# VH-VL binders against p38371, part 34

Target 1, 215 residues: p38371
Amino acid sequence: CNFEQPETNCFVQESPSWAVKYDVVDSPKDANGDECTTTAPLVELMGVYKYVNPETGAAQLALRPATLASRAIADTTTTSADQTSLGSLDTEPKDHGFCHANDFAPAFVNVAASDTAAANTIRYEFTNVRVYSAAVAPGTQFTGELKYTSNGCTSSYVMRAVWPPAPCDTASTEPAENCGVGSGLNPEFAVVCQPTSATGTTGYCVPAGDIPSFK
Short names: E, the ipSAE of ESMFold2; O, the ipSAE of OpenDDE; V2, 0.75 times the mean of E and O plus 0.25 times the DockQ between their complexes.

## First folded at step 16 (VH-VL; framework fv_romlusevimab)

Design i6 (at its last look DockQ between E and O 0.63; V2 from the best seeds 0.00; counts 0 for: pae E 3.6 > 2)
Fold by OpenDDE, look of step 16:
Structure i6 (fold): chain C 215 residues (1-215), chain A 123 residues (1-123), chain B 108 residues (1-108)
Amino acid sequence: as target 1 above (215 residues)
Amino acid sequence: QVQLVQSGSELKKPGASVKVSCKASGYTFSRYAMNWVRQAPGQGLEWMGWINTRTGKPTYAQGFTGRFVFSLDTSVSTASLQISSLKAEDTAVYYCARQRGYVGKNYYGMDVWGQGTTVTVSS
Amino acid sequence: SYVLTQPPSVSVAPGKTARITCSGDALPKQDVHWYQQKPGQAPVLVIYDNNQRPSGIPERFSGSNSGNTATLTISGVEAGDEADYYCQVWDTSSDQYVFGGGTKLTVL
């Protein structure tokens, strides 16, 4: 249930693994404006970290997509910093329990060519990120927008994320394995199992609705 | 490394024709539209149009129809600009520039530029 | 035709902050891009999509939008920042790129 809560500081659950889904807004197109087929993952894990400058009190939010990080193994040109999107974060919630994060640097990798694959540049560009930090669920949900580009093929998404990451299987009848009781998620969260592939049944529990996603 | 390399400077007489080439390397040529930008001496940047590097379809900006022709040689990842019936007013530096991207009916600037080709038209 | 207006010139002392404005109608609905052009060189993209920096561009460069005005901000200006700066948008009404008139930044 959504209700007004007292404002607190901008708490963010720091973790190497959030469950994140991307809902398509704009279908992929290349820089000619022609249709292309490369898209962001249906769901992926993401590292989320908060940094606070002890001198100024300024806060930053770091987003590290796991899929991007995994491709970095074949990247000899970018650093770990390049593979992480860092943006500014509010110190206090501004509206309805949300802390806004802005001015994210792109996260990207340059995958070197191999004997079997051409070189590939992948870029994550995050905007309008909002972390839900209300007392009822402090820093365990966030949303935003993603512009995803792979070798000039660009698409856009609404991003929705929840912590903790709970693996799930749509083929399972066990509640704990299908985003229900025992999954480790807040029982008040409205979540759904999102498979990692269009044909698969295994994936992660992700928000079922807009953030904050409650039953 | 991604780069665009243009042909050398040209000196032409009025009424002549010139063809400027732009060779791309380091990326998939056919996925990025190629823009052409003109800059007259001491003046600002002026968009001339672009060419679809997959289909070869050119789009010309207002004022750059008729004497200006965009073309491709995909076998060598090269875009070309031809100007016919040259005038003194065509004296300028001509740049090719890669289209950065497209999404949601928006184009997102030019992220790679050639070094420019100076075309001088003088009698 | 769609017009982007920039001041012809801006002067700034070393170490200070330079602000270059770009004004146009309906600018809030468009993504603004900024290019730096040093004398005798080709333009270089320094800001795209209003406030995004390409790789290799110093953090001193930032972009912002307010109302019908986009602003390129260069903090801690260095002598090497002396250049012409151009804003650019894609005008969906006319389906063309439009450049501002350019601003010459002089480092005093």
Scores: ipSAE 0.694, ipTM 0.876, lowest interface PAE 0.7, mean pLDDT 94
Fold by ESMFold2, look of step 16:
Parts: C-alpha cells; structure tokens; sequence
Structure i6 (fold): chain C 215 residues (1-215), chain A 123 residues (1-123), chain B 108 residues (1-108)
C-alpha cells in the first residue's frame, strides 16, 4: 500500500492553560510508609498539546503543569521537555467519544539544595488519561489519574480538567465571577469555583462532576 | 542529582565482621526507606530488608534476622549493613537501593541503586 | 512467600520485539516492577507499576500484567538491551519484596 496514515480525529483543544482540579484518592505518605503533608495543588493551570507524526499518523498528548513550569524558572537543570509529560493518544474516539492517552513519561522539576533543605525533585505521574472528544464539546474536558511526589511524599488523585480557564471567586454574587453567565465558559458545562487555597475564595472554574461534566 | 555511593569491596575471613556503607545525596534522606539486596556470584537478586530512615526501625526479610544489622548515620545521610560471624555463603555483591514510593498499601519498587559492594569471605 | 517464575533466557534478533514473562499466582493482586542488569553493573528500574516508565527509559520498553503473567516488552531491540531482567513484586501476605529468578536476554 502507498497510503500515508491519516491524521487522527481525536480533537484536543490545544492551549497553554487548562484549569485542572485534583481530588485526593490516597492521602500523602512518604517512601518509608509514614504520613506526610505535601500535596498536589487543589487546582492549577496546565498546558495541553497534541502532536501528530505526519508520516505515521501516530498521536501524542503533552501535559505541562504550570506549577512545574513556575518552579523551573529558578532551576536551570530542568528543561521544558522534563516539565512536560508526553504520552500516546488514541487515533479514534472510543467509549462514547473518549480518546485515551497512555504511557506517559513523568513530568518533573529539580529544586536545588539550600542551607535549610536538601535537593528535591517534584514529580507528576499521569495515568489513564481520557479526553472527551465528542462533537458537543470536542476536546475541552479530560480526566485522568495523578501520582504526585515532592520531598518523598506521594499522594494520588483523580484529575478533572476543563478549557478555557476561567478565574472565579466563591464569595462573589456576580455570575461572571462565579462560573456563570459572562465567565467565558460553555454554558452547558457543569462547573464550580475551586479556590487555589483551602482558606481563600479565588481560583478557577473546574468540572463539577465526572467527565464529561454537563448540566 | 540523586545518588547512592557505597563503600569499597572487602576481603574477609570466616568469623569476621564487615560493614558496608551507603551514602545518599541529592534528596531528602529521611523520606525514603533504604533497601538492602544481596546477589551471590552468578545468582539472582535477593531482598534482605529495609530500614526506615526517619525512625531507624529495620525490617529484615525471612532468613536475615540474625547476623545482619541495618543502621543509619543521618548526620551524613548514610545507611549501613553490618554482617557478623561471616560465612563463605555470605560472599556476594551487596546493594543499597532507595524505596521509590508508597501509595495506598503498595510499595513501588526501588528506583535508585548503589554501585554495589563485593564482600568476599575466604579461608 | 510467592514464587515468581521467569524463563532463564530469551533470544531476539536486532530490531525485533523481545517479550520476557514473569508468572505467579498472586500477580493480579500486585503491581510488577522490572529491572535491567548489565554485566558488572547495578540493576536499573525500567518499568514500575506494571506499565510505567521512569524518566530516561526509552518508549520501546513497555509492560503489562494480565492474569497470572506479567510481560516486559522491548520493541526494536538493540545490542545495548542485552542484559539480565528481573521482575519484582511486594508480596502483601508476607510483607516482603520478591524477585523473579531473572531472564538473560541475548541479542543475536
């Protein structure tokens, strides 16, 4: 045969910023098995990109957590490739419009030793990533699993993500500031304002339920 | 850079003692258990146990509960294996290996290994 | 403690796919880890949690765990892949790590 492999139809909205929420599954434990307190952020922005090999049609999904990117500005030993988790992506949607992505390499950043702390590697390990690609909201929501490690403290999460990122404030009565009309989000999305800290009110709109999250 | 550097090879007589050291660098030592693994000449890998690097509490595999002692010097990020009353069957390469992680009830292997220390017990 | 059984050797031509198996009755309950050991060197973790690759391990290394058999797969085998390969689990019933007996991969 002389046919080149076609480009996949697993659409992904490429953007330097998606809003990603993490919900804990396994609480933090260190590599001795003892309790520890270091966790993934409640919510963060994430770069999401799709790459297709034009000769083979094979697709890849790249995930770049903003927290790693911000820490890497101070660390010249970690490259942009290290801060990005690259995995395979299905060529066709499955299971009601989901495109699966697997075989992710870890994303990480090295934090240099200081007078008060040993050197450390902050590491994200993504598994079982599924991008919702059906026509009603093609490639604008995804879910997956995260194992997060920092200072030897590992915890695991379900991650749920939505595009576009929309800043919000849980204390606001204005719909545009609390994930409602005027926020810039698809009005059919079921979303909720997730603050960036446990005690604050400001953050980003994230999926309210399992992906695909619709009203 | 995460690294484990072990002490040099040892030639000992039966009945003697040996202490193998394993110096860690590039990470928070007290967060990762240290495993010890034995490999007799021409043989496979055999887990000897580990030591909790925060508390110093050792756990020994079946068969390693007597002459084998794990210890720490946390001031220099060093784990040690001491073998007393050496026998010919103790001739092996001894590795230290860092515990990768723990999630739920599962340990996830050993991600960083020392270069190994050869202990030879001869008469 | 569980016994993990590996074939003593596997031979594969360069550029082909090597498959190294690890069998045990408890494997569906356990996450399997794989180590590569080249002559005179320390082991290197190449797969953890059945199918996860550490940083720096080429994508041609992959793993699976189904039924009573875990498999390490190396596609596009190169001469530099010639080594001993060990599977390992944490056996929760005895609270011990268990290694398989090892498989010598020959590239010829």
Amino acid sequence: as target 1 above (215 residues)
Amino acid sequence: QVQLVQSGSELKKPGASVKVSCKASGYTFSRYAMNWVRQAPGQGLEWMGWINTRTGKPTYAQGFTGRFVFSLDTSVSTASLQISSLKAEDTAVYYCARQRGYVGKNYYGMDVWGQGTTVTVSS
Amino acid sequence: SYVLTQPPSVSVAPGKTARITCSGDALPKQDVHWYQQKPGQAPVLVIYDNNQRPSGIPERFSGSNSGNTATLTISGVEAGDEADYYCQVWDTSSDQYVFGGGTKLTVL
Scores: ipSAE 0.292, ipTM 0.723, lowest interface PAE 3.6, mean pLDDT 88
ESMFold2 (binder alone), look of step 16: mean pLDDT 92; pTM 0.948

## First folded at step 17 (VH-VL; framework fv_romlusevimab)

Design o1 (at its last look DockQ between E and O 0.03; V2 from the best seeds 0.00; counts 0 for: pae O 13.3 > 2, placed apart)
Fold by OpenDDE, look of step 17:
Structure o1 (fold): chain C 215 residues (1-215), chain A 123 residues (1-123), chain B 108 residues (1-108)
Amino acid sequence: as target 1 above (215 residues)
Amino acid sequence: QVQLVQSGSELKKPGASVKVSCKASGYTFSRYAMNWVRQAPGQGLEWMGWINTRTGKPTYAQGFTGRFVFSLDTSVSTASLQISSLKAEDTAVYYCARQRGYIGKNYYGMDYWGQGTTVTVSS
Amino acid sequence: SYVLTQPPSVSVAPGKTARITCSGDALPKQDVHWYQQKPGQAPVLVIYDNSARPSGIPERFSGSNSGNTATLTISGVEAGDEADYYCQVWDTSSDQYVFGGGTKLTVL
């Protein structure tokens, strides 16, 4: 069914928690080009916020990965601003309902070594972020690219995100616990349960396909 | 605060029956399968089987069919193990243990255990 | 029947690293879980899905697997770590849990 969607602003569901999946594009390499083993999370929560300058009308998109937020507790060198990636955001949807977000500043943390833990530096670099803001599902899915670096080990990913965050268990046959009816997600969304670990069963519902991900 | 509290120690004669209970609290009882594990004195752990707390369907391990019966009382979030025709070899500590993860698959380990119930069979 | 083999005992000095192995044919295909059992107590899950730690389990505990052998590693061993340790696997052939024979860890 084809229908004309009404003109709308670039709506983004502001929330401290989006479910975000990272699919690897480039395997992790160190500064010398050698293979390393550190990767981005399989899935994580992310804070997503929209800011509008009341004077100029310019919009910005802020992304705050939960990994950085958690490590920030031990970080005495970076600020909240450093731990949040801020980029420009379109004011109106453009390509097929997408609002483009660009020019993101890196988000990072620097945790010094301690008696009980090694030093840890993590950096997120987002590019080509697109928020799906069509009327059918305004501001509840987005995609982009991530360059992830941890202690000099860098990898690249396609990022796909959905709101709300719905916990799930691949071991469950109950729809509400496995990204189905009752999960809180839009029933029209195509989603799948992504465990937080390679061998685990519990995680979050993430887009099953490219954004926008619909059944 | 997930807790599994089992019934007290039992002393029985051969040929008698015993019923061990396991009361669950701190979580939704019907969302996690319950395992039973036996440990004879000075021996290792032995899996007896599990019961689906949603459907009530029991599954018994090899060697634990016939005299062993798993049951539920969902109204009080309790799983039970009944052993009939007790033998001396049934002397052991019996544990209930919650299956890790939601009901659906049964190979994810056991994340919470009862304190164990000692059953002694002696003439 | 499927069998998981563990050494009967392992001894380690305080502060050193203990390694407890578990060998079985199904280990390359199945996730291994580890349980700690102190005398007179119920078992406690210390590692699940080969290498994951439950909440409350110290980072000193880690799990790994290679080939037909899974290994529970305890770094910086403390007196309180003295216990029996059991590995566990789900045997898909028989559709049952199988425990290893257990390893007694002694802290010298």
Scores: ipSAE 0.000, ipTM 0.546, lowest interface PAE 13.3, mean pLDDT 91
Fold by ESMFold2, look of step 17:
Structure o1 (fold): chain C 215 residues (1-215), chain A 123 residues (1-123), chain B 108 residues (1-108)
Amino acid sequence: as target 1 above (215 residues)
Amino acid sequence: QVQLVQSGSELKKPGASVKVSCKASGYTFSRYAMNWVRQAPGQGLEWMGWINTRTGKPTYAQGFTGRFVFSLDTSVSTASLQISSLKAEDTAVYYCARQRGYIGKNYYGMDYWGQGTTVTVSS
Amino acid sequence: SYVLTQPPSVSVAPGKTARITCSGDALPKQDVHWYQQKPGQAPVLVIYDNSARPSGIPERFSGSNSGNTATLTISGVEAGDEADYYCQVWDTSSDQYVFGGGTKLTVL
């Protein structure tokens, strides 16, 4: 019979939108060391892209938070490159099916001063990113660490992400609207509906547990 | 954009006092501690301490607890260093530098610096 | 008190790689920051958190921290890289910032 050899490159599902959940690790503190209140979003969409340098074969992973892209419309001082975090990416998976991405440049946007607030830079710093690339779900989940700074207030998170983004409603009894059958997600994924606000019911399906998140 | 603009250089006699100011812009002043760093002629960088910009509480490095006073004027986003009873050994460039806000093992460090103020104490 | 040791000077030919070391006993548990100071100018942060590069710093600047030694590496050295370079940490045992003594990079 005809044997096909497995793909050995790190595959990443490229998309303008993945759903990303942040779970706090270090509560917000300012650069005096005092408690503050600004946090990353509960969930957001994120652009995810892979690049390969044809001269060297080196691979890179690009992460573009939708929250930065939204604020960038009014920001004439930063470019699309500043608003996107670019890091190195392994060329082959490790023995447990993860491709590591490291050395990310920060992604940021400037918020202009107003009558009531000083100018501010919103900054994302990603570290220790790992893309799950095993055959069952190649390049459709990843995890990593985020350090988020806004208005001098810094906090840190574990991030967990899944593709595709599936809208959901925690109050819905329809499985397709609550991360179940018909949602568009791989049915083997363990996901939960994460509302975009603390008081609302609508949001996106996100990994329920550590990556790889499967039932 | 973040900027720290320091007052002009000073020529002083021994025994006098000097006040170096550092005006911050482009960020929320009360969120970032302000460091003071000294560099004597031909020498390396020497940390003098910092001031908490929310509370006004100074912390002085060992050796800088007597004649050196950090202060704030928060209404104009300004940190100041006052040196009294000036000695020839105080001749140096004095920098203000904004403390970098980061959690974890990398909480400290200085991301933006003023242009420096040269204080010369003649004898 | 805790001391960070740097070589006083390093010379490198244009286009080659400069390596500036910073040694200290507690470095395995510390994040190292690097500053460039050109003659007559204020210091500029060039590497933070051992290896992270601020916006506007060329990719030829890189950093590492392994064992008791941190290293600032400048590949493709240019005349404009002539400067003093300082490593710096926060020492939690004494609650003080500690700077290395500085390294003068000369491009010959």
Scores: ipSAE 0.390, ipTM 0.754, lowest interface PAE 3.0, mean pLDDT 89
ESMFold2 (binder alone), look of step 17: mean pLDDT 93; pTM 0.954

Design o2 (at its last look DockQ between E and O 0.01; V2 from the best seeds 0.00; counts 0 for: pae O 13.9 > 2, framework grips, placed apart)
Fold by ESMFold2, look of step 17:
Structure o2 (fold): chain C 215 residues (1-215), chain A 123 residues (1-123), chain B 108 residues (1-108)
Amino acid sequence: as target 1 above (215 residues)
Amino acid sequence: QVQLVQSGSELKKPGASVKVSCKASGYTFSRYAMNWVRQAPGQGLEWMGWINTRTGKPTYAQGFTGRFVFSLDTSVSTASLQISSLKAEDTAVYYCARQRGYVDKNYYGMDVWGQGTTVTVSS
Amino acid sequence: SYVLTQPPSVSVAPGKTARITCSGDALPKQDVHWYQQKPGQAPVLVIYDNKARPSGIPERFSGSNSGNTATLTISGVEAGDEADYYCQVWDTSSDQYVFGGGTKLTVL
């Protein structure tokens, strides 16, 4: 039947790289409430890890945006732990097949001033993270909210993520290079190629719609 | 740009039938289930059921399994509700509402609503 | 069948915080969605999955689901927030969406 058996525990595919797409909810505003221009990336890779306390069984979800690590190259004041957001993770899925993660600590990097740029703190605040854990695709898609702050601008997004990360090119006619057959993704996933820039054609395959994103 | 536009209000006599249409635009129609919701005058919202827009398979809420028929015309991205043998108690506003999740998922609420169609049944 | 209970009305002064509750025995296992309906208009989704905001909904709308009670919170209430508010879940035991009875928010 159309029965969807939830997993008895909350499996998450651990990987240094998931593909994450951000879609704006609140456009960038400064502290005065005026429009500003700094935004989250269109798409980025993200490290995703699950930790379980063996004595208590309590679980945590760790999210590490790759953009924070790349921006920390010129700065010795932030650590790998600062670049990783930890939250609590459910031990059992809810009726709809999602495992919720909450209470995330912010992830950030301090980018020191250079000859060409002022100092900046880039800050990610994740909330309401939901990992799809149903047996058909256990722990390979998630959604959540991001509050992103950089250069005094704050903006908010829905994030939608998929594993594995599949590079793509919107200009390619090869299905494997445009999120189709042969891309390495579960063929039942509904995905679309998201370029990393507004003017480029190359990027990563991301969920086409709300999680769970299936054809 | 996502929009649901419903057919105009109807005044009917008891025993007649009515068909309420709901035309979708700005999204891929077959990817989102369509719900029907009733609101009698001065009353709250009541879920009537939904239709899988890929397969055309309807699911009716308890109490709506007789005179109420959901249907699709996918060529024009339209869902329809037909009510036969109209009774005075069928007087209500009828809404179509898109299910937020993809087709085959039904836990996720309704993110886009039509403007509503008032059906009035009077002697 | 499964019932979601809401207070019939809530009154709040402009600029203050409104809290609209939704009670049900199965809420710990459910995700709650909230709709705003102004007179003569269709409902609008304002919160989904307990606390997520759709695009276009102001940050002053927030939600929670704890114990047997879900709460829609509207901070900095404006006259334009006067409406009926409905909570909704999917009830797995009956395979049906269930709406709460609705709460009329007045701003006075």
Scores: ipSAE 0.032, ipTM 0.656, lowest interface PAE 7.8, mean pLDDT 88
Fold by OpenDDE, look of step 17:
Structure o2 (fold): chain C 215 residues (1-215), chain A 123 residues (1-123), chain B 108 residues (1-108)
Amino acid sequence: as target 1 above (215 residues)
Amino acid sequence: QVQLVQSGSELKKPGASVKVSCKASGYTFSRYAMNWVRQAPGQGLEWMGWINTRTGKPTYAQGFTGRFVFSLDTSVSTASLQISSLKAEDTAVYYCARQRGYVDKNYYGMDVWGQGTTVTVSS
Amino acid sequence: SYVLTQPPSVSVAPGKTARITCSGDALPKQDVHWYQQKPGQAPVLVIYDNKARPSGIPERFSGSNSGNTATLTISGVEAGDEADYYCQVWDTSSDQYVFGGGTKLTVL
């Protein structure tokens, strides 16, 4: 939760964990335009935080992908700030209940080679982020675009996110374990279980449609 | 008073070895396991593993096998960390930290910390 | 690998309440520990077993858990509380301690 910040009309559920889905728009290409194979995760958790300047009332949105957080352990060159994407956020909802977030700084890690792993640089570039902040579901869904780069291999995605993060298993018949009743999600949300891997069954509940995703 | 006192800062060349010591006092050394934690500059805490102070058995976290060796000198209540074949990425502050629970329990957290030892690896 | 996620930074005015969250899978099944680290100093255990305070830690510090999120709450924040805070759990699956990424608390 936020600490004694000025109230704004653009509510964002601050949490270390949102469930985020990435749908590919542009397949991975290297700097020469050739095909490469590295992609963003199918789904990941993301920290989402809102900051408000108490003097000016200006708001900012911070996005912290879990992938970067995990890789940061081995990174001695980037800081926490580098691993977080910070952008401007509207103070009031605009079109159709959305608050727009823009001008995000890239979030990245730079892990040096080790005895067991090659060097790895990962970069997240967010654009056109929109947080759904309508009264019916304030600040619990957002969408945007991601440009993902790993070791020079770049791909583009539509990002869709929902809060809270609900673990799920496509192999489960229990509603609570498959994005249904008991999962903790808003019953009005249209969500689907997205496994973390192409062959696995376990993952997180993510929006089933465009944001806002309702049944 | 219960305390852990570590050895002083180290400056080493790549490929060299370093040994960091952690002397315990104020309590029964063999009653509590000893953990090692690394913190690279500007980074968070990273658990390296622990050593059973009764049996001397070390357990290493993933990523800290091979070049890292935990050892004990029980006669002087001292735990040690040795790093061989030092690399630039080994540059960090290294902490010893006492396990809060008994020596055979490893999920209670760390209640006493050494002051840390800075190891700098530079060519 | 098991990951604990913390906000990178939290800002609070003196006298107000700070809340630092730590999120991870299966937190309800694990005891969470919290450490305070001031600049240039070693970490200090401030909360263990989710909500217990070590001797010498002020009552202003408290811990709670809800779902997959643990929260360190610092009431009546003082300038001296400015530090990095880390959550920690023992991951039974991998038999290792896992730290959160840390949260920088700034007292404005």
Scores: ipSAE 0.000, ipTM 0.470, lowest interface PAE 13.9, mean pLDDT 92
ESMFold2 (binder alone), look of step 17: mean pLDDT 93; pTM 0.954

Design o3 (at its last look DockQ between E and O 0.81; V2 from the best seeds 0.00; counts 0 for: pae E 2.7 > 2)
Fold by OpenDDE, look of step 17:
Structure o3 (fold): chain C 215 residues (1-215), chain A 123 residues (1-123), chain B 108 residues (1-108)
Amino acid sequence: as target 1 above (215 residues)
Amino acid sequence: QVQLVQSGSELKKPGASVKVSCKASGYTFSRYAMNWVRQAPGQGLEWMGWINTRTGKPTYAQGFTGRFVFSLDTSVSTASLQISSLKAEDTAVYYCARQRGYVGKTYYGMDVWGQGTTVTVSS
Amino acid sequence: SYVLTQPPSVSVAPGKTARITCSGDALPKQDVHWYQQKPGQAPVLVIYDNSARPSGIPERFSGSNSGNTATLTISGVEAGDEADYYCQVWDTSSDQYVFGGGTKLTVL
């Protein structure tokens, strides 16, 4: 469907779980400028929430990566607010159905060293986030840029996300288990199964192309 | 918990040498370059250079070669600045500052600073 | 050498908005960082990568870029905001950090 759409609000599907893919732009470097090996996950779930100030009408977008949520259990120094990236969000879609989100605060955890693990600080810095909110698929895809840092090792990514989070298995011949019919995803979405590890076959369906990703 | 603690104030005569230390704690020392910044009385911030905390390779800004030496003692997570043949013009506050990061061939500023060390050179 | 130019001083009344500019030829291609320095204290990073705020920095502080000029904006200025502010970039041509000359913000 390629037709002129009426103006709508910046709808965002609020959910504790979006499927998010990170494609490498800059390889990891430490703060000396030397190569390091730590990278963002291949794919992860992310909590996404929209807040509207009832007095001003201003909107905000909150992003909470699952990696941070999981590590937060061992973190005694950061708060829930620290572990969530909050930015401003447009109230109305702008260019080509996108709502822009800006000025994200860093989301981070700081885990102290233990008997079994070294200290670990992880930081997510989001920029240029755009939520696709056109009438054909309101608030079920978004894109942006991520600067990921783990213990001083920093890399950058293009972020692409889709809702709902559909589990998948590249080894499966069943369409419902490989991002096809029955997966719960919009059948018009162009998606591909991204395993959670380099050697595994199980993961989540993620956008196959640039956002908006359609067949 | 992440912090840089510098050595105390110094009063020196012209021609003497001084060594300012900067001890890091709360993070992996060898992954963050250490910058040195000078601030003369009533003047602005001036970048002196930085040292690679993994390799020990120093990089000096223009105007800070020769008498200025960056060094490391990794065993105690300490960076040091030594100034030899001190001049009156070297009177300033000297800061160590941690490199925030590096991505895409760009360094991204300094996120942690020492409290500064005042060096006074007077006859 | 690459130069960042800042106004030497800016004055603002409490509760109003202060804008401190930083101009340089390479600003469209470089990320700008801002530091706050209060008398007798070390500089504090208040904005990095043009518009990002470190944790603990109030939302009143924001950064923006337009053309060859970066701007640090402080809304709802408080007496405690009185300080010197420095912009900074990494100059890839000379491989060095460059600071602006600094701006003294006075709260009237």
Scores: ipSAE 0.638, ipTM 0.851, lowest interface PAE 0.8, mean pLDDT 93
Fold by ESMFold2, look of step 17:
Structure o3 (fold): chain C 215 residues (1-215), chain A 123 residues (1-123), chain B 108 residues (1-108)
Amino acid sequence: as target 1 above (215 residues)
Amino acid sequence: QVQLVQSGSELKKPGASVKVSCKASGYTFSRYAMNWVRQAPGQGLEWMGWINTRTGKPTYAQGFTGRFVFSLDTSVSTASLQISSLKAEDTAVYYCARQRGYVGKTYYGMDVWGQGTTVTVSS
Amino acid sequence: SYVLTQPPSVSVAPGKTARITCSGDALPKQDVHWYQQKPGQAPVLVIYDNSARPSGIPERFSGSNSGNTATLTISGVEAGDEADYYCQVWDTSSDQYVFGGGTKLTVL
């Protein structure tokens, strides 16, 4: 009936898709210190995975931004490992039910030169990641910090993420299409529809505030 | 392939001038400041300053004003260090190094270095 | 005039852990970068922003910055790790990059 568990108390809902919102902290600047315009996406899907050493219980958290994976479809020089940021994950919750993940390696994709643009590397650097692990919603929300670089233009963000990804439309009157009942989200989550573009209405349900984001 | 390739070693007499060049490739040159770093024989690393590769505006570290001039040729993605009125104490390896990044109010070091150019000043 | 102090040398047996320290009064407010320089070669960035690892640097390299001391840690030290190691910060009070004096790591 009962038996030894190989995983820690820091549960993480593993999925190829979480919805992740980025809110700017430091506006884009290049490596001269001058303003530039390239930014992280407003919202994107992200693969989230947990690896555990069954002998020691030591854990790692893997983050794979869908934007990097999408850009690498035609590029055999960037592997799935390069597109995935791996960090250490705490074995036990701390700080009001959070599991911390640190020491992330960068995730990146190489963009080949074109007739109109030089070769470029798009890079994500995650820090200070905290996964909410309390029993009411274990491992279905997290927050952290992102440094995003493209073409030498770097900006920084707070990130807030929720599982499952729920598509939404700000123009819809149907609750299931606007982060409400029937969307597939935990009804206690405080979420809001974030469009993928400034001019569109469709996107994903994201945390409305600081993690843990509850009504 | 991000790369910085420097000009060859120089043997000079006191009072002469030297120009060390640093050619960048594999990235957008105008996005990354170029640092210059000196290392005297058997000594540590010493920051000399940097040049903004978009504007050409140099910033010199304390002690490196006057005889040391940073310049650019953006048509060939090249930064240069000119040292005039050479003294024996200028004998060193000179490195160019690309500024890694800038976010918020902090600079994140130098991620790509040239191979170094040895300048020897002797009678 | 801001000074980062490093020990001149550190010796570590193969397979053991090397710890190279960098001390400075303003370190709690600074992000520390670490460079490896092998004889006759240019420096290579091995840690930036206190603890971040550039692509291609082995996981056995790690960094921390706590109190007035930053530490570069190399676990499972190999003969190929023999080098000089420099810490470096941007000092806002003088508007300059500052390097530590360097530490020679010997694997014996």
Scores: ipSAE 0.427, ipTM 0.779, lowest interface PAE 2.7, mean pLDDT 89
ESMFold2 (binder alone), look of step 17: mean pLDDT 92; pTM 0.948

